# Designs tried in a protein design chat: miniprotein binders against tRNA-specific 2-thiouridylase MnmA (mnmA). Part 1

Scores and structures below are computed, not measured.

Target 1, 344 residues: tRNA-specific 2-thiouridylase MnmA (mnmA), of Desulfotalea psychrophila (q6aiz6)
Amino acid sequence: MIKNITGIAMSGGVDSTATAILQKQKGPVLGFFMKLNQPDYETQRDRVSQIAQKLDIKLEIIDLTEEFQEYVLKYFSASYFKGLTPNPCIICNKEIKFGLFQQAILRQGVERIATGHYAQIHKTAAGYQLHKGVDPHKDQSYFLSRLSQEQLAHSIFPLGGMHKGAIYDLVEAHGFHDFRGTESQDVCFLEQDNVVDFLEQTAEFSASSGNIVMNDGKILGKHKGLHRYTVGQRRGLGISYPVPLYVINLDVKNNNVIVGENEQLFHKTMAISDIHWISQPEREDLLHASVHIRSTHKGAQASVILKENNRASVIFDEPQRAITPGQFATIYKDTQVLGSGVIL
Structure headers, positions and changes below count from the first letter of each chain, unless a header shows other numbers.
F, E and O are the ipSAE of ESMFold2-Fast, ESMFold2 and OpenDDE, as the mean of both directions, binder to target and target to binder. V2 is 0.75 times the mean of E and O plus 0.25 times the DockQ between their complexes.
[cut] marks letters that were taken out.
Atom coordinates printed by the task and the answers are left out, and those that the model quotes come from them; centres of patches stay.

## First folded at step 1 (miniprotein)

Design Q1
Fold by OpenDDE base, look of step 5:
Structure Q1 (fold): chain B 344 residues (1-344), chain A 101 residues (1-101)
Amino acid sequence: as target 1 above (344 residues)
Amino acid sequence: SPEELRKKIEELLRLLFEILKELRKYGDPEAAKEVAELIFELLELIEKLEKTGDPEYLKEAEEILKKILEILKELGNEELAKEIAEAIKELRELLEKLKEK
């Protein structure tokens, strides 16, 4: 092990650049860029190379194209075809970025990797805790909610204690002036704007047209495949109704999109499965915690009833809108990420 | 009226959350868990009732409330037990009114 070298995950964005700057001030670093078959890979590679050169950082490229396809893209496609809404960023972080990519870096004798994520790692006697970044608008802890203790042990988040404004100031002080206004959300390697196109190009694509229906079974129109719809969606339904209608549920069995009024989107309960704990809750079979039902959700107070087989029942203090099967529910105690499960 | 039912459900939910809060604070953790599970089941039934209008879910809801009542009695919380018993009575009266329509 080359003691004292930190690997830097470099993406060409402001956050990874700031991370590189901050970590280089602390000691020797090696830069790593991940190839994932990005449409603009060459442009990104060249940008990263220029940044690395300007910072006097040796850059290595790690190709994980096939692994990304296997672990992330297949999950993504298969989820939509099951009427689920996936979170590929959580899976990518678990399996690729802090998985295979981290492992590849560690095999080179690097002790830890630094990334530009807005989250904090606290080392305690009981293990590593994951906490929210101090910038509430940039907190990315939700996307890291599936990381293991081992992954956290080998990770550094230099930006977790900083606000986004301070990051721009930092990189500008080092001669990088072109990052303002170019928020590359380095969190997701999937261009969200092309979800439908991506799915329809997948070899396994077999989605068929079906009915858009009310809860009473009244047919209001036709849908162009379930994969085009998610719970809470209003746009693109192509139906006329006296009041605004939203996708309430996807009935995969009958190939129906179920629609209803906004009030029908609110629920007090949900079930979660496949719970992964970063920090095991103390033996309370009943937790009171803040639960985030999607990346953009600010969290809601809830009672979490732990069940067998990594399942839980969740009772929100207040009804939550558009609880979406396939999304991740992340359980927080204050700023601490306790764990996450898949919404059923 | 559907509005009256909704109002009663909201009152019941407030009571249930109060019960859960008290059990977490002062109760046996096992009892709190059991009641929480029952509350979850009840809430799911209420949601199904609101969606389907099927009065059978109200019967099931009553059975769950009776279980909660029994747990509260065993814990010696007479005040909360009385409140739940009243809620059950009110729900029954509502059910009877719904059947007559």
Scores: ipSAE 0.320, ipTM 0.699, lowest interface PAE 1.5, mean pLDDT 88
Fold by ESMFold2, look of step 3:
Structure Q1 (fold): chain B 344 residues (1-344), chain A 101 residues (1-101)
Amino acid sequence: as target 1 above (344 residues)
Amino acid sequence: SPEELRKKIEELLRLLFEILKELRKYGDPEAAKEVAELIFELLELIEKLEKTGDPEYLKEAEEILKKILEILKELGNEELAKEIAEAIKELRELLEKLKEK
């Protein structure tokens, strides 16, 4: 008989290990590890291989190094050219982990792919819904807000209904005693600083120095390229001023980093573009929802005015600090992720 | 004065969000969207006013409030229409004070 095989995305952390344990209890599995430009690839590969061997799971490596480099370079270059601060983990999930990686796994004959994300997939008559994980301190649904219906249909998130403490207990009960006291790394390994350094090593990348200025044009110093700065940033400016100053805006036209005091970071409005809906809202003109402007944001109630060309205008009930162009605004209704758009 | 202007802006914003809440709950969906778009434009004008100090942004804000007033009158919401009309009057008074100084 043909058996339904579940693919396991294995990364060597406690969450992916717990996922492998849970799914093997439910049926036949195959382990998959993706090769990217990880700085510690050899160590990570060896760790994943040892975990798979201990669990008696066949492990295959899918090499996406070239595709990852292409997507990251294209996405980051385009973002920085426009003065935007990109979000690599959201794009990596959409295009790589649940895109090319998932597609490659499915073509090998597995039915669905399980990952160690703290989020929930609910199947309804109208389609698949993405919901927050039950552990509010570990919820990762923000980073999954670009997934398509097809990507969700082929995904399993076994940890979504669990709390982090139970995950450590589970892996220890199965002979893995070296995870407690370490942090899980189930989000994309890229962080802005690491990607910026990687991008600068590429011969095609070019950035020019410019001025760090106040809103009135007063020059306070020089910057090392707009791509090295993020709205809300205070550290690494290399300037002296009687009160703390923060990056307020990245001015591409004049190649300036604009700085100001903390009060200038608060805004009630933002515009978003390139909206993707996981669950199409019932009301197509105006909705009131919780909007998260970054992964660590607690969420804020807002009116979302839907416009043409996958755009929206967002009015927050209360001012929000450091709304950052290029990051993603994720729209929630209660625990459900409705979708996300790029902050302009 | 700068303090008087800030207080009036805060009062205006509170009113505008109350209007939006009312229109979402009890109003026509298309009117609620139109008012929300006008509120968005108004908030951007207020930001420009705070950054530049240019009193012409108060004049532009008045024009937006007049559009909101027209929508409220067409919907028959006399209570909110009266509140917006008062806000328009207060902005005119502030603009006149600013021109004299």
Scores: ipSAE 0.530, ipTM 0.831, lowest interface PAE 2.1, mean pLDDT 86

## First folded at step 5 (miniprotein; from s3 with K21R E30R E50K)

Design i1
Fold by ESMFold2, look of step 7:
Structure i1 (fold): chain B 344 residues (1-344), chain A 101 residues (1-101)
Amino acid sequence: as target 1 above (344 residues)
Amino acid sequence: SPEELRKKIEELLRLLFEILRELRKYGDPRAAKEVAELIFELLELIEKLKKTGDPEYLKELLEILKKILEILKELGNEELAKEIAEAIKELRELLEKLKEK
């Protein structure tokens, strides 16, 4: 008959270890480790294997190196063609961790997959809801805003109702005393600096130098490729000017980085496209919600004007700094993630 | 008159956000969406006007403000309709001054 085995996404960090401990107490488990282009793969693999052995959990490695490289190259290339600043962690969660990885685990006859994410899944009569984790400093719901109902249905987030301090206490009570003071071993190595290195190592990627200019076209310096710059950035421009200057736009047509003073970064409006709803709002025309324009944004109240073709116009109650095309705007109602779209 | 234009734009912005806050109180979600859409367009035009100084954007602002005025009248919001009508009048006068040059 159908096994009631829970899959555990194991990465060698404290969160995945705590997840494995909690789920093993509830029933039979299988551990799964994902091979991507991690820079220290062998060290991470050995660590995950040691943890699995100590917990008496059978571990399987799922190699997605080629698929990850293909998805990342396609997503980043398409983003840079459009002058966008991509968000790799959101895409990796949607397409890799809860996509290909989850599917491979389910093919083993596993019923659901537990991960160490700080977020909550609530089942209602209308479907699955995604909510913020209770620890506000660790909440990861922003990065999960593209998940489908099917992906949520197969997922368990045991840490969502817990605080990080309790996680350390849990693993220490089970014989793991070396996690305090260690860096995360999560698979999200696509932080911005790593993305640039990864892209430039790929033989198919190319970027051309261009000018750093003011709005009026005055040339202040040279850049080494638009992909190296983000709206709101001040450091790393290599220019001299009497007042601080910031990247205000990436001009793909002319291959220019456009700079200006800090006040030029503030806007009350933005447009978003390609909206994905985890929980579609009941009113289809206009809603008032908290909108986060990046993972570190504290959220801002806004009027969200829903339009055809999965688009929306957003009017913030207060100006927002460094609204960045290509990043994701995630729409919250209180603790609930309603969905997200791509900033235009 | 750049200072005069700036002051009128600041007054308009305060009014637009007052209207948006009042819209959240309305029981007519269709009208609220329509006005919010027009306010979004106005905010975009104001940014273009600030960036370029082109008085053609001021003409476009006036056209959209008239649409908002009509909707507010249909909703029976006489106070906000009066404030928009005054803003339209003041901006028309400013536009005529700019054209004389």
Scores: ipSAE 0.588, ipTM 0.847, lowest interface PAE 1.6, mean pLDDT 86
Fold by OpenDDE base, look of step 7:
Structure i1 (fold): chain B 344 residues (1-344), chain A 101 residues (1-101)
Amino acid sequence: as target 1 above (344 residues)
Amino acid sequence: SPEELRKKIEELLRLLFEILRELRKYGDPRAAKEVAELIFELLELIEKLKKTGDPEYLKELLEILKKILEILKELGNEELAKEIAEAIKELRELLEKLKEK
């Protein structure tokens, strides 16, 4: 009898702990912790080990430090140097968490991995569908929008049908009382606050000072490298103007930060490329869908015009603020993630 | 006036989105796609027009509207065709006023 063992991705957070509890109730499990050269690795490792011990779960550590550097950190740095704002979490999920990490777990004779992600997988006759978690404040389906059918086939999201409050209640019922008030870092191991410092420490760092300009070419000041700015940014500009100004675009060619008023951040159109479909749309040429332009975006209704070479033109019903090149646009039909593309 | 132009563009956009909605619901999927592509181009032109104030972009916008008009005529939607034709007329009049300044 091939023991239906489930691999548990354990991180030491409340969500992964709840996942471990729920899956252990269903059958045999093995725990796995991923080493990615996180600054607090030892502390995290110890925490995971304690949780695994308390749950009587055998824990294995998988080191993917080099792979994370190759697939995620290089992408991250290269994107900023091109004047793009990356989403390393989407790439990490695709290439590392549900990529190399999942593969390593499956090689142990495990059929599927369970993670603490707030999303749902629905198996249909046409394949696996990815859906939003039922908790709208915790939904993580946006970050999973690049997963393949194979990756979904080998994944379990036990928390996708639960609210965060119920997760706390569950872990407390099993003797874990210290998770309240600790926000699970929903984000990749790169803290947003350290982006500039991280980039400036890279060997490839060659950012130069340039001009902060209005759309008419009026120079308002100097910037300290394009990597310090993103579309919609107001803070850190160092300029004086009678009205609030925001970064509206990064002009890499001229090394300019273009600034403007808040109204200039609103657009009805964008283009996307490198579209990955989890589920192929029913209509091949034009679809009406909810489009999320970043992880914190609530979604906006849009017409998506499918083009050749995995490209699309998007028309929003209402203008959207701070559409940012390099971010991912995730396309939804109701709760279903159809796919995602890179915003141009 | 710039304000008059803005108002007319806003009215036009409402009409175009109505057209697109109707074509998606009741029309030929091909026509809906084609109109959506034209609306995308039109929106890009409107953004350029707002940034530059160059009347040439308004001229290009009118050419796009003419293409939409032809599609609506081919579909036999006389009501929407009439509304687009009226919008074209109004924008042409405005374009002529802008050239005289």
Scores: ipSAE 0.608, ipTM 0.842, lowest interface PAE 0.9, mean pLDDT 90

## First folded at step 7 (miniprotein; from i1 with L13M F17Y A32V E44R)

Design j3
Fold by OpenDDE base, look of step 7:
Structure j3 (fold): chain B 344 residues (1-344), chain A 101 residues (1-101)
Amino acid sequence: as target 1 above (344 residues)
Amino acid sequence: SPEELRKKIEELMRLLYEILRELRKYGDPRAVKEVAELIFELLRLIEKLKKTGDPEYLKELLEILKKILEILKELGNEELAKEIAEAIKELRELLEKLKEK
């Protein structure tokens, strides 16, 4: 192991550039860029190369195109075909960015990888804790909720203690003035403008038209395949009704899109499965925690009933809107990410 | 009346949330999980009852409440046990009134 070298995950964005600057100030670094079959790969590569050159960082490109297809894209498409709404960013972080990519970097003799994620790692006697970034508008801890202790042990998040404004100031002080207004907030490597088009181009695409129905079984129209609809969706239904209707549920068995009024989107309960714990909860029975049901959710206070086989029942203090099967529920104690599960 | 049922269900929901808060004070994980899971089931049934108005869901609610009552007695929480017992009585009376209509 070459002691004291930090690998930098460089993407050509402001956050990865700031990360590179901050880590270079602390010691020797090596730059790494992922090839994932981005539609603008060459443009991104050139940008990263220019940044690396300006910072005097040696850059290596790691091609994970096939692995990304296998671990992320198949999951993405298969989920929609099952009437689930996936979170490819969480899977990509687990399997690719902090998985195969991190492993490839570590094999180079690097001790840890630094990324531009707005989250914090706290080393304790009990292990590594994942916490929210201090910037509440930039916090990305939700997307890291599936990381293992080993992955956290080999990770550095230099930006987790900083606000976004300070990041701009930092990169500008180092001669990077073109980042303002250019940021994609999307942590997702799936820069797909149209999920539907992507799905319909897959080899496994098989969708049939079915009915759009109310809870009472009243048929209101036809849908063009379940993959086109998500819980809480209002647009693209093609139905006329006196009040606004929303997708409430997808009935895969009967190939129905169930619609209803906005009030029918609110629930106090959900079930989650496949829970991964970053930190084991203090109790094995009942937790009171903040639960985030999607990346943009502010979190809601809930009772989490821990069950066997990495399952839980969740009771929210207040009704939550558009709880979506296939999304991840991330469980927090204050700023600490305890873990996450898949919503059923 | 439908309004009376709604009111009683709202009162029950408040009580269930109180129980959930109090459960965190107990040290028996098995009993805590059991009561909490029963409350979870109750809340789901309440949602179905509100949507359908089907009295059959009220019968199921009563059966679950009886199980909660027994566990609360075992845990030694006499106060919550009394409140659940009262809720059972009130809902049973309401169910009988609904059958007569």
Scores: ipSAE 0.797, ipTM 0.925, lowest interface PAE 0.6, mean pLDDT 91
Fold by ESMFold2, look of step 7:
Structure j3 (fold): chain B 344 residues (1-344), chain A 101 residues (1-101)
Amino acid sequence: as target 1 above (344 residues)
Amino acid sequence: SPEELRKKIEELMRLLYEILRELRKYGDPRAVKEVAELIFELLRLIEKLKKTGDPEYLKELLEILKKILEILKELGNEELAKEIAEAIKELRELLEKLKEK
């Protein structure tokens, strides 16, 4: 059985490269690359292979294409066609990267897996805590809010205590000079972020035309399928109106896109379901915490009313814009991720 | 009347948030949950009232306020109970004005 070997999740980007460099300095490593539905898979595979060869790291490719389709793409498509806006990266982290991928790596006899995520794992007497990365512009803790204690126990995040500039300096000092000025891919299975194109190519695609309406039912135009719209959207409505209008809600029952002025996007209340706790709250009734309603949200103070069956009612101290059903609400205590739930 | 209603609703919302802040003092988790859930329902009713203008939501709001009043009395918070009772009185008077139309 191999002892003290660290698996490295290699993806061909600067962060995974820096992770590989740092971990190889500390002991023996094995590199692992996931085959998923990446649109640029062949190019990415070749880049990862070149990096692994330059670093003298043995690389194994683990094909999870079928599992990615079952766990992530099915969820993504089903959500959009139900009028929800999903977060595929959270599900991929939970089910694929730290799920099946991690399990496959551990079965090789590797003790733990290092990834290039900007987040911190703290081991305490009460268990493992997930904390924000120190670089606030690169923090990825939001996307890791569904991880279990077991998944955290087998994970290493070497970049969590570092800033992105130091990462570029590190890889350049090791002969990698072509990463500066490039940006990471946002969604790994979309070409140029074309959600609509992806959904309409899905084998189970089905969409109906319907009306674009105001709250009072006034018809302003027609839409070509609810899947083409997201709460808070302004562009692509195809209507003329004296003031800017935004998607306020997707009415699946009546097949209507409900629009209104920007002020109608603000709400003080939100319900969430399917809550997962990385760290259990101390009280069983009411929690006051910072809640992030999407990855780009700065967070807002809220009262979180804990309910049965992993549900909660959330009351924000200040109104929040474009609360979007299907996204995840992540609950923070200072820098610590407590958990997350699905916005209803 | 629309401006009177709006002003009274804003005063009520400030009171509801005061109650939320005070709920952490109590060691009865079920009573804390119940009041907090009623406040959540009130805030959603207020949003519906603002969106539709339908005074029937004001009737529902009053019924929930009565439930909160009873719980605050049972918890022994006489000051907040008196504030809720005054809010109920003022909103009931506004509702009667609206019903005459």
Scores: ipSAE 0.679, ipTM 0.894, lowest interface PAE 1.3, mean pLDDT 88

